VHH binders against G2/M phase-specific E3 ubiquitin-protein ligase (G2E3). Designs and how they scored, part 17

Target 1, 328 residues: G2/M phase-specific E3 ubiquitin-protein ligase (G2E3), of Homo sapiens (Human) (q7l622r371to698)
Amino acid sequence: IWNSALDAFRNRNFNPSYAIEVAYVIENDNFGSEHPGSKQEFLSLLMQHLENSSLFEGSLSKNLSLNSQALKENLYYEAGKMLAISLVHGGPSPGFFSKTLFNCLVYGPENTQPILDDVSDFDVAQIIIRINTATTVADLKSIINECYNYLELIGCLRLITTLSDKYMLVKDILGYHVIQRVHTPFESFKQGLKTLGVLEKIQAYPEAFCSILCHKPESLSAKILSELFTVHTLPDVKALGFWNSYLQAVEDGKSTTTMEDILIFATGCSSIPPAGFKPTPSIECLHVDFPVGNKCNNCLAIPITNTYKEFQENMDFTIRNTLRLEKE

## First folded at step 4 (VHH)

Design p7 (framework vhh_gefurulimab)
Fold by ESMFold2-Fast, scan of step 4:
Parts: structure tokens; C-alpha cells; sequence
Structure p7 (fold): chain B 328 residues (1-328), chain A 124 residues (1-124)
């Protein structure tokens, strides 16, 4: 599907008015009559391929990646073009753009403030989380010293005199990582979106296009997940307290882990089935360093740790790395 | 610049009720997790109750079922409803806020901003 679309869309005689028909014909030629489908099915599969490609990063709400090979092959431009053509020809609502990516397209990068959820890089997200959770100026300076080389590299070193200076530091890191780092992919993608005047319409009717392009806010909440996982009689009340604090941190955007990530880790599902889970999801506390998701039993084993900071770091690390391995 | 001001303290009889209020100014209160601590005569500050920016709560074992913490972000206010008061609840009560949106810990060192305190005396 991706190769068929690239063949059609890169053709020297490319015509946007007929691109979908050409791509559909190429798809049928490549795979014979074994998997012929509607043009709507073709567009749905193309958008799914695009969403899950190396051109975007993030689990559900996605931003552009920085992929050197993709830049060399002009794939960000082609992606914008394919998305524009799909929208004009009645393709599915993409529904995967971060609000940040959308705002960059409508209001410009200079008028857009990224949030922690926009950061897909585990190490960068952990630096931001550590800075945000600093409770004293001394702790904040210690964290900065530990990540000094990174902050210097990205040009975000700042004088720290009060604890509140951490907010401007976080803003600088987010601005670099989410906006400045991907500037070239973004401009290329934006040029592709100009196909058939689509970018101009997105900019003219932002409310309508936000509902089509952007990922809807998570329907899963800390309360929903807390109630979903039944707690059996357990001796460790501190670990259960940390679990509830972790769910709240995830909901508040203080973790790179999403509610969907937690659910996938424990059950293999990104949403609660209409009939509910069988068996009922459960939580248990173990004297281990890292959490374990037993998808066969819908059981989440959480670690018993001495501090909440250790709990959150170990939860974030394990969940993100487990899901990364499953995707690749 | 950041100010937390407690009110509502006073003298009550055992079994009585009292509602403490904390008014926040100079910052966006809704972004912060907040807590109540107390300090009895001759003791160090001890945790009473905490609430995250999203409304998750926790309570010290000694006050569970008797005290209720709540917040009103529109009014930049934190509250502690104290019921079934005991002589052991006599203390100066402090409002505190973290530079985090969630509950990161329950010791005084986890909290960055503090009020001056309000005295609660439970006696016959």
C-alpha cells in the first residue's frame, strides 16, 4: 500500500485529481485480485501505514520524527501530499496529530507551546520529569549538573536562582525537542500539505480540521484505571499509594507513559472491551525492582519501592521499553 | 510572591467540627498538589492530608474517615473539613503546596510553599 502510493504520487506525470485511482490500480496490479478492495479501504490502509511509519513518533498523539533517510528521500513531503489527497477524496479522519503539530501548522511554530506528552524520547522525557519533580533549588541544580552536557548541546542552559526557574527550563527543552529539532521535516511536510489547497483550508477552518486531524483527548482517566484494576487483599499499602499517585501523574501529563500504555502493558488492549475484560484486571504488589504485565491474566505486578521517584522511574522505564520492543 | 494564608482555626470541644481554609495567591493554584500538615506542641510537623491537581487524595491513618480535604481551583482555595475532633488533633495546621501536579511524597521536605499556620485547640 505504501509502495503503491509512492509509485503513483512520485510519478513524473502525477495528477492529484487522479492519484487515488492510479494508486488503487497499482495496488491491484501488485497483489492481483487476491486483495482487491474499495478505494475507501485503500485510503484507510494508506493512512494507517502513514500513522505507524517512521515519519511520526508518539504512541497515540503523534509528532513528526527526525529521520535522516526519510529526509533524504523526501518522504515528509510525500506524506503531506498523501494526507492532503486522502482528505480531498473522502479518506478517513486521520485522528493522530498531536495538538502541538496541528497548532504549528495553523499558528506557526513560534506561537506553539509543546507539552510533556509530545516527547517520545525516553531519556529527554525523564530529564523533564526530574526537573519538574525537583522540590528544592539544590535538587534542581543537582539534576541540571547530571544532564549538563545535554542541556549545553541543545542550548538550554539557564541561570537558576529560584525553584520556579524550572518552568522556563522545561519550556526551553520542550521547544527545542518538539519544534526546533524537527524544523526541516516540518517544513517539508507542510509543503506537501499544500497539495490541492488543503493546508490553506486547515488554516482557514482550524476548529473543523482539529476534530478531523487531531487525536481526541484520552477517554481513560486515573479514576477509570484505578477502578478497573481490582486490588486483592495485599500487605503493602505504600505501593498501592504509589500506584494511585502514578495514575494521577500520568493523567496530569507528568509521565511519558499514557493510560493506554498502562492498559496495553497489563492486558494487551488499548481500550476497555465493550463486554469488559475476562479475567477481570487485577493488581498485585511484589518485592521486585520493575513492574510485570501478565497479559494472559490481565494482572499488573507493581514494584515495592522505597520512594515514589523510584516507583515512577521504574514504571515509566519498563512500560515504555516493553511497548517499544513490541512495536519493533 | 507566592502566598498561602490559612484561616478557620479556633477552639472546639471534643466531637465537634471545624473547617479550615487556605487562600493561595501569586501563582496558579490549580497547577499544584497541595496538603495540610500539623504541628502539635513540642513535636515536628506531621502529614495530615494531601490532594493532587486532579483531585486524588490521601490521608494519614489518624484522620481517615474524620477529615476531608478538598480544593476549589476557581477560588484558588484548599479546604480541610475536620469532624469528630479529638484532643489529640490540637495543633497548628499548615497549608502547603508542591511544585508538582501530583502527590510526590508526604514529608515536609517535599513541599516548597507554606502558610503561616492556624491554631486548632480541641478541649472541653
Amino acid sequence: as target 1 above (328 residues)
Amino acid sequence: EVQLVESGGGLVKPGGSLRLSCAASGFTFSDYAAAWFRQAPGKEREFVSAISSGGSTTYADSVKGRFTISRDNAKNSLYLQMNSLRAEDTAVYYCAAEDTWYLSGYTPSEYDYWGQGTLVTVSS
Scores: ipSAE 0.000, ipTM 0.088, lowest interface PAE 21.3, mean pLDDT 80

Design p8 (framework vhh_7qbe_3)
Fold by ESMFold2-Fast, scan of step 4:
Structure p8 (fold): chain B 328 residues (1-328), chain A 122 residues (1-122)
Amino acid sequence: as target 1 above (328 residues)
Amino acid sequence: QLQLVESGGGLVQAGGSLRLSCTASGSTYAMGWFRQGPGKEREFVASISYSGGSTYYADSVKGRFTISRDNAKNTLYLQMNSLKSEDTAVYYCAAGEWDLSYIDTPSQYDYWGKGTRVTVSS
């Protein structure tokens, strides 16, 4: 499929308005009886191939990769061109772009803020998580010293004087890894998407195209989050009762916090990966005033409070303020 | 190398009909007809996709000419009806390496026949 499409799209006499007919004929001739029966089936298989190719990274919500061989072969440009032509010819909704990739196309990289969920590299994600979980300046400086060579390599070393400096450091790492690192693939892909005026349409009608291009995770419910987090042995029964009541309140819209906010606070991710989290998310009940999200272990420490009202107020306050600082 | 051989040209009266054939030495993808009249540049007449499901015609011949193909015989046809003196030309068969049904420029075709002459008299 991919090779047939590349041959058709790289042809010196290429006509983008009719490229799908050319690609379909090539596929049919090359594979005999093992070919898609319709042009729509061909486009569906082509889009599935693109989504799962080395040109993109991430589980369900995908960003562009940095593949040197693919860059040399101009594959990012070809991918953008194939996507544009598929959209014009009534192909399937791709549905795999990260919101970050989409925002870069619509609003530009300079106006886009990546999040931890955009980082598919395990080692880079772990560095960001460790920085985020620092509770003292001394702890933060120790973590920076351990990953000094990496931070120096990517140009993200900065003077640390207060604990809040960790948020700017994380922002710098995210900006480098998700945006600057893949700048050349992104520009190439963007040029391909200009085929048949598709990029202009995406930029003119962002809400409509976000619905078509971007991955939309399964809606999180109180039941899903309740089952996601395993309870440690010997839990506080009252605190767990308040936790379950809180999840129902969030689901019912009776809290300013969303299910996505809770998941980000505990794990750094806004959606559940297809294979689940490693380590498995867990709940710990502590004699503390405010909850703590330990993203390194996917552990949510919930406060043991005397009343549900106090529990909800402390959950809402901490989650809102922590996520606000991370987004700035 | 692929060879294209045209046949069916000749002298015909205005309002008459002719059927042109073009036989290829092997399988072809997109195919088309071009013509060159006296004192004129080579111009597009009609094209057809490999499956025959897509056809494209020049405005001057639309409704009068019909392009078709028989892939089992590697043969392209042009049925010309209601012929006019302006249709007098040498007709060329062309083939592309891909299914380029809507491409109407000579440079977009890879293989060409030597042509067959059609003369329409009043």
Scores: ipSAE 0.000, ipTM 0.092, lowest interface PAE 23.2, mean pLDDT 80

Design q1 (framework vhh_sonelokimab_d1)
Fold by ESMFold2-Fast, scan of step 4:
Structure q1 (fold): chain B 328 residues (1-328), chain A 124 residues (1-124)
Amino acid sequence: as target 1 above (328 residues)
Amino acid sequence: DVQLVESGGGLVQPGGSLRLSCAASGFTFSSYAVGWFRQAPGKEREFIGAIYGSGGSTYYAVSEKGRFTISRDNSKNTLYLQMNSLRPEDTAVYYCAASPTLYDWLRKHGYDYWGQGTLVTVSS
């Protein structure tokens, strides 16, 4: 299917509207069929191949890869062209773009802030998690020393004087890994998407196109999050009662925090991975004023407070402020 | 020395029939996939159908509704398009094209063997 589509879409003698019919015919030529399946079937199979190709990385929400052979063969341009042609001809909703990839297309890379979810490379994700979870300047400097060669290679070495410098370091790493590293694939893909004026339409109607292009995570509920987090032994009953009340308040829209915010705070992910989290998310109750998200262990430490009002205020404040700093 | 020459076009009344021919020379015709395309005034070029080189396997565009039949005579190095029940919307320049395989044909930028086209006008 992929080779048939590439052959058709690369041919300058065929216009974009026409390329699908030819690709459809050559696919059926491989099987000796005089009665091919529907164009819609072909487009669905093509989009499945594209989504699962080496051109994209990530499990459900996907970003562009950096594949040198694909760049040499102009495959990122062809991918953009295929997506554009499929969309115009009534193909399926792709539904696999990361929000970050989509925002880069609509608002530009310079106005897009990647998040930990965008990092499919396990080693890079672990470096970011370790930096985020540093609690002292000495710990932060130790982590930087351990990954010094990597940070130097990507141009992200910086002077560390305060613990808050970790947020700028993480921002630099995310910017490099998700945006700068794949700049050439991105520009090529973007040029392909200009086929039939599709990119211009995406930019003109971003909300509509986000719903068809972007991965839509399963809606998170209080029940889902409550069941996701395993309670440590000897829990504080009152604090756990407040935690469950807080999840219900968030679900009911009575908090400025979202379910996705809570999950990101605890795990670094806005959705539950298909294979689940490793390690399994856990919750612990501590005699502290503010919650702590330990993303290395997928552990959420919740404060033991005297009132629910204090609990919700401290949860809302810390989660929103921490996520704001991480996104800056 | 590769040549593809279309013939048989002309003016025909609605409901009429025409048989187009494409004479090939300068290559081993019997081993090539060959097909028909058309381009209506102010429209993009569209695929009609193709026939495999040495076989009788034919492939038609989804938009084609059993009115057109493709055939070939390898002994005469000729490709045919039989058009029946012609309608005004069939008015177009009809092109023949050839490739060692259909895949090679579609992959080549300006290397495909194309005829210069023959005009078919369907009007009263």
Scores: ipSAE 0.000, ipTM 0.093, lowest interface PAE 23.5, mean pLDDT 78

Design q2 (framework vhh_sonelokimab_d1)
Fold by ESMFold2-Fast, scan of step 4:
Structure q2 (fold): chain B 328 residues (1-328), chain A 124 residues (1-124)
Amino acid sequence: as target 1 above (328 residues)
Amino acid sequence: DVQLVESGGGLVQPGGSLRLSCAASGFTFSRYAVGWFRQAPGKEREFIGAIYWSGGSTYYAVSEKGRFTISRDNSKNTLYLQMNSLRPEDTAVYYCAASPTLYDYLRSHGYDYWGQGTLVTVSS
């Protein structure tokens, strides 16, 4: 199916309005006219092939890869063309783009901030996690020394004076790994998406196209979050009662806070990874006024309050103002 | 050495628009993360939006998304806040803030430099 599509789309007389018909004919020639598939079946198989190809990386929410052979063969450009033509001809919703890849297409790479979930490379993700978990300048410098060759290679070495310097280091690593490293594949892919004016339409109607292009994580429920967070021994029973009531209120739409907001506040992730979180998410009760999200430890500290009203107000206020910043 | 000066505040009718400016002296915005905060009488400072020096990434508080737009002009060393569809509850002193290193753009204490503020009053 891939070869039939490549033959059609690489044709020197390529016509984007006719390319699917040509690909379908080539496909039938390969299998014989006695077993022809539908055009819709062809598009579905083609999109499935692209999603699972070496051109993209990530388990569910995908970013572009850096595949030197694919880049040399102009496959990122061809992938963009195939996606554009499939969308115009009523093919399936791709539904596999990361929000980061989508934002790069709509707002530009320079206006896109990647997150840890965008990193499918285990070793790179571990470096970022270790940097984030540093609690002293000495620990941070030790971690940097251990991954020095990598940081030097990607141009992210910087002077470390305070512990807070770790945040800019993480931002630099994410920017390199997710955006700069794949710059050439991205530009090629973007040019392919201009086929039939599709990229221009994506940029004009981002909300509509996000719904069809981007991966939609499984809906989080009060039950899922309640079971996700491990309660420490000897917790405050009243505070935990308020926590469970709060999750139910969020699920029932009685709060502007979403389940995704709560998860991001505690872990930095909007969805549960397929292999689960490490360390395991936990909840602790503290004699404080406002909750605290310790993303490095996946720990949510909830306040011990006298009333549920105070609990909900403090949860809503802190989560809304800390995490609910939206990238334009 | 480092100074931020806000301007453009004033009296506006509900539904109106205003553009605030923040001029920097002693440094260039291209090397700083910069943001806008506001403080209404008797309330704490509230985050509105921020733009990073690296890549120009912009972030907005959810409550202000769609009504307020932050931008910068590095050639003029000026930060802007475009405010549309203003409401009486937007009445506040608006502050410009900057930091060379900023991870937590939501926290006032994360910003090293602050302007003196400009008053915006939304009233009929």
Scores: ipSAE 0.000, ipTM 0.097, lowest interface PAE 21.3, mean pLDDT 78

Design q3 (framework vhh_sonelokimab_d1)
Fold by ESMFold2-Fast, scan of step 4:
Structure q3 (fold): chain B 328 residues (1-328), chain A 124 residues (1-124)
Amino acid sequence: as target 1 above (328 residues)
Amino acid sequence: DVQLVESGGGLVQPGGSLRLSCAASGRTFSSYAVGWFRQAPGKEREFIGAIYSSGGRTYYAVSEKGRFTISRDNSKNTLYLQMNSLRPEDTAVYYCAASPTLLDWLTSHGYDYWGQGTLVTVSS
């Protein structure tokens, strides 16, 4: 299917308006079929092939890879072109783009902030988690020394004078790994998407195209998060009552915080991994004013407060401000 | 370079289950995309399913989805195919295949390395 599509799309007499017809005919000739198959089936198989190709990385929500052989063969351009033609000819909703890849196409790389979920490389993700969880300047400098060769290689070494410098360091690493590292594949892919004016339409109607192009993880609910976080010590009954009420308030839209924000605060991930979290997410009740998310341990410490109003205000304040600082 | 050897084939009753293994040699197995194909008597080689080098993402032929499960154990350099609710129509030689740079996971041309095959017969 990919070889048939490449042959048709690279042809000297290529016509984007009829490219699918030509690719489909070549596919049937190559498979020795006496009768043409479904064009819709061809497009579905082609889109599945693209999603699973070495041109993209990530489990369900995909970003572009850096594949030097694919770059040499102009495959990122061909992929963009095939996707554009498929969309125009009524092919299936691709549904595999990361929100980050989509935002790069619509708003530009310079206006896009990647998140930890965009990092499919285990070692890079661990470096980011360790930096983000540093609690002292000395700890931060120790972590940087341990991963010095990596940070030097990617050009992300910076002056560290205060603990808050870790947020800019994390931002730099995310920006390099998810955006800058794949800049050449991205520009090539983007040029392919201009076929039949598709990129311009995506940029004009981002809400509609996000629904078509982007992966949507299973929606998080109060029930899902309540069952996800286990209690490993005897809890404060009142604090757990407030936690359950808070999850319901978030689900009902009565909080400025989202379910995804809570999960990111506790684990660094916006969705539950297919194999579940290791270690298992847990709740701890503490005599403190504000919640603490320990992403290395997937542990959420919730405050023991006198009133629910105080609980919700302190949860909303901390989660929002912690995530804002990490994004900025 | 990777060498692949299938095992676990044999005679099974209709409705039975069977687990096929594919042992790989070489230090780069964990970076390879791997898949299973079968060839029934008098038919062309058919795609069954594939698992990419990240190990998490799997894809199946629509007709086999729900009955067959692919998994890999990179520590043992082994690929598995769990087959449940077997039917006489599943009688075929089963092949495992691998590629370091798989761009065409649906056709045999997308795979660089192949096992010799293991016969599965589903009959009474």
Scores: ipSAE 0.000, ipTM 0.103, lowest interface PAE 22.4, mean pLDDT 78

Design q4 (framework vhh_gefurulimab)
Fold by ESMFold2-Fast, scan of step 4:
Structure q4 (fold): chain B 328 residues (1-328), chain A 123 residues (1-123)
Amino acid sequence: as target 1 above (328 residues)
Amino acid sequence: EVQLVESGGGLVKPGGSLRLSCAASGFTFSSYAAAWFRQAPGKEREFVSAIYSGGKTTYADSVKGRFTISRDNAKNSLYLQMNSLRAEDTAVYYCAASPSLYDWVRESGYDYWGQGTLVTVSS
């Protein structure tokens, strides 16, 4: 799909109004007559490929990456072009842009303030978290000394006189990592989005396009938590059934436990991080009476019980009492 | 009867490789977390690597990048691929399994243990 789209969109006789038809024909030829596709199916697969490509980084809401080979091959420009053409031809709502990437497109990089959630690099995120958690000037200076080489490399070294200087330091790191580092990919992507006047429309109608382009944080639901936790390759079918029933009961308000409580119990977090959990959350079945939340490995151990009533009572009791003790 | 039987140990030169196997019987191995521990002469038993029933892995810092843990649920088997072996890797290697895993590194977290297989790294 990506190669078919590139061939069509890079063609000497390229016309954006006909590009999708050409790419669709090339793709159908590649799949053979046994697997005919629709234009909509093609666009959906293309957008999925784009979202999951090396051109973007982040788990849920995505920012542009810095990929040297992609820059050499002008792939950021081609990506912007494909996205613009897909939008005009009735393709799916992309729904994966970070608010930060969107704001850079609409208001400009100089008027955009990145947040910690924009940082998909674990090491950089860790540095920012450590700086933010400093409670004394001495602690802050110690942290800066430990990451001195990095701060010097990115040009963010600054004089630290008061503890409040940490906020400007964090702002500088975020600005470099999310905005300056990817400046060239961004300009290339932006030029691609000008195809068929799409960028101009995004800038003219930001509210409408934000709803189409940007990732929407989703409220925790039974479906979301069920899919978040990976289950054993040969799970206890009855225990897993009770787990799914329990998630539905929590969603329906038939339990004193909330979806947030379950997530905190298993991971220590009240929401799914933008970069996802490291390690990946998992669910394990135990021959014990009460569930166990192992936050070190993001593992939720659920009890194997004879009845659903017993399962729900033991889940509610343990989660409630564990969270109460942690907050007391 | 629940059993874990290790094999694949032996004498190997520094820089060499060995693959240890652990055969599980008497229980549904696929639903269990499993781990490798080792004990050098005169020392306490220490954690080497663990694999969760869903395939997630963890490693002790001393073996990270050199050892790879894996499982084959169809064969009820656990494996440890050991590369770039050093003299300090000399130990009796033990296979361990548990239906629940509260702490990857604590011996008390594992319900079933093998008898061990000796690995000797020397010239």
Scores: ipSAE 0.000, ipTM 0.080, lowest interface PAE 24.9, mean pLDDT 79

Design q5 (framework vhh_7qbe_3)
Fold by ESMFold2-Fast, scan of step 4:
Structure q5 (fold): chain B 328 residues (1-328), chain A 121 residues (1-121)
Amino acid sequence: as target 1 above (328 residues)
Amino acid sequence: QLQLVESGGGLVQAGGSLRLSCTASGSTYAMGWFRQGPGKEREFVASIYRSGGSTYYADSVKGRFTISRDNAKNTLYLQMNSLKSEDTAVYYCAASPTIYDWLHESGYDYWGKGTRVTVSS
């Protein structure tokens, strides 16, 4: 399928209006009547091949990879071209782009803020998590010293004077890893998407194309989050009651905090990975005023309060302010 | 429950200026403006994450519109200069509790009812 498409799309007499017909004919000629296939089956197999290729990284929500061989062979350009042609010819909704990749195409890389979920590299994700979980300037500096060579390589070394400097450091690492590192593949892919005016249409009608191109995670609900977090062996019954009430209030829109915000605060991820979290997310009840998200352990410490009103106010305040600093 | 109330809309001549305001009933996190013209879908205009911080603009309004906020008053502003007939729309104030998608409608959970802006030729 892939080889037939590459042969057709790389042909010196290439016509994008007829590329799918040519690729389909080449495939059928190679296998004769023995190869089952409609044009729609061909497009579905082609899109499936692209989604699972080395050109993209991530489990369900995918960003572009940096594959030197693929870049040398101009495969990012060919992928963009194949996607554009498939969309014009009524192929399946790809449904695998990360929101970050989509936003880069529509609003530009400089207006796009990547998140921890965009990082498929385990080692890079661990560095970000460690930085985010630092509780003192001394701990932060120690972590930076341990990953100094990496930070120097990617140009993200900065002066650290306060603990809040960790948020700008994380922003720099995310910007490099998700945006700058894949700049050349991205520009090549974007040029391919210009085929038949598709990129211009994506940019003109972003809402419509987001539903077609982007991965749609399962909607987070109070039930899903309640079941996701394992309760530690000495729970406070009242605090857990308030936690479940809070999840319901968030679901009902009675809080400015979202389910995604809660998950990010506790784990650094806005959606649940297909294989689940490692370690398993957990809830701990503490005699503290404000909640604490420990992203290294996927642990959410919730405060033991006298009233639900105090609980909700302290949850809302801490989660929103912590996430605000992470985006600055 | 957070309520957003827009004001400042009206009739203005092409080339003129208009300032929209949006007052929130409580503290807001990230805020933006969207608009919907006659026979068109709602589109992004501008967003601001924090006072004096990151601001984002649609290409059609860059250089003409300025977004700002007063956190002490829970108020968002949109200063619109060099208005064109194409700017005629109902303008909506939106507030986002998320930090990952303030450039798109899906990133906003709270919306005002809208204020109408008509730009005459």
Scores: ipSAE 0.000, ipTM 0.097, lowest interface PAE 22.0, mean pLDDT 80

Design q6 (framework vhh_7ocj_1)
Fold by ESMFold2-Fast, scan of step 4:
Structure q6 (fold): chain B 328 residues (1-328), chain A 123 residues (1-123)
Amino acid sequence: as target 1 above (328 residues)
Amino acid sequence: QVQLVESGGGLVQAGGSLRLSCAASGFTFSSYAMGWYRQAPGKQRELVAAIYSGGSTRYGDFVKGRFTISRGNAKNTVYLQMNSLSVEDTAVYYCATSPSLYSWLQHGEYDYWGQGTQVTVSS
């Protein structure tokens, strides 16, 4: 299927109006075959092959890879063409783009902020996690020294004066790894997507195309979040009762906070990674006035309060204001 | 807004001929490939013939040399001329096309199909 599509799309006499018909005919030149598939069945299989190709990285939500052989063979351009032609001919919703890849296509890479979930490389992810887990400026400087050669190579060395400088360093590493590193594949893929005016339509109607192109993580529910966070040793029964009641209130629309907001507050991610979080998300009960989200450890500290009303008010206030400040 | 309306089916004796027509509306007909499919009792739906926007044609093995697909872009109509009909050609015949990008966004990711027209060949 992949080879049949490549042969058709690379043909000197290639016509995008006929590309799917030609690829389908090459694959199924005997229309009386025992498994007569529709064009839609062929396009579904083609999109599945594309999704699982070396051109993309990630488990379910995918970004472009940097594959030197694929670049030499112009495969990123061909991938963009195949996707565009499939969309025009009524192919399946691809549903595998990361939100970051989609935003780069619609708003441009300069206006796109990658997240840790976009990093498929284990070693790079570990560097980011180590930087995020620094609790003193001395620890942060030590970590930077240990990965100095990498940071120098990618141009992300910064002056570190306060602990909060780690957030800008992480932003720089994410920007390099997810956006700048794959710039050439991205431009090639983008040119392919211009086939039949598809890129222009994606940019004109981003809401419609986001629902078609982007991976939709499993809807977060009270049950899912309750099971996601493990409780350390001696739980406060009342505080955990309030936590479960709060999750139910959020699910029922009785709070202005969303399930995604809670997850971002605790982990920095809006969805659960396919392989799960590392470290495993945890919850602890503290004698404090307001909750604390330690994104470095995926740990949520919830307040021990006397009433549920106080609990919900403190959760809503802190989550809302923390997320607003982080966008600045 | 995409509509496909088949006509020309009916009862015919073995060795006879029928001409099916499919009137299309709601899209730029000349830019799209058109196909004829059939579904016989107890069998799965199969492609009978296809015609590309450029005029090239493809046929199922069981109908090659007997059936001819053609299109009239000025009339937004695709035709299937069926000659030397046999009992094995008895089926409901469907006209189909790939939706435009606009149609796909409104109607989902499926091909648009006509209602079908019954062809019955008696011995």
Scores: ipSAE 0.000, ipTM 0.094, lowest interface PAE 21.9, mean pLDDT 78

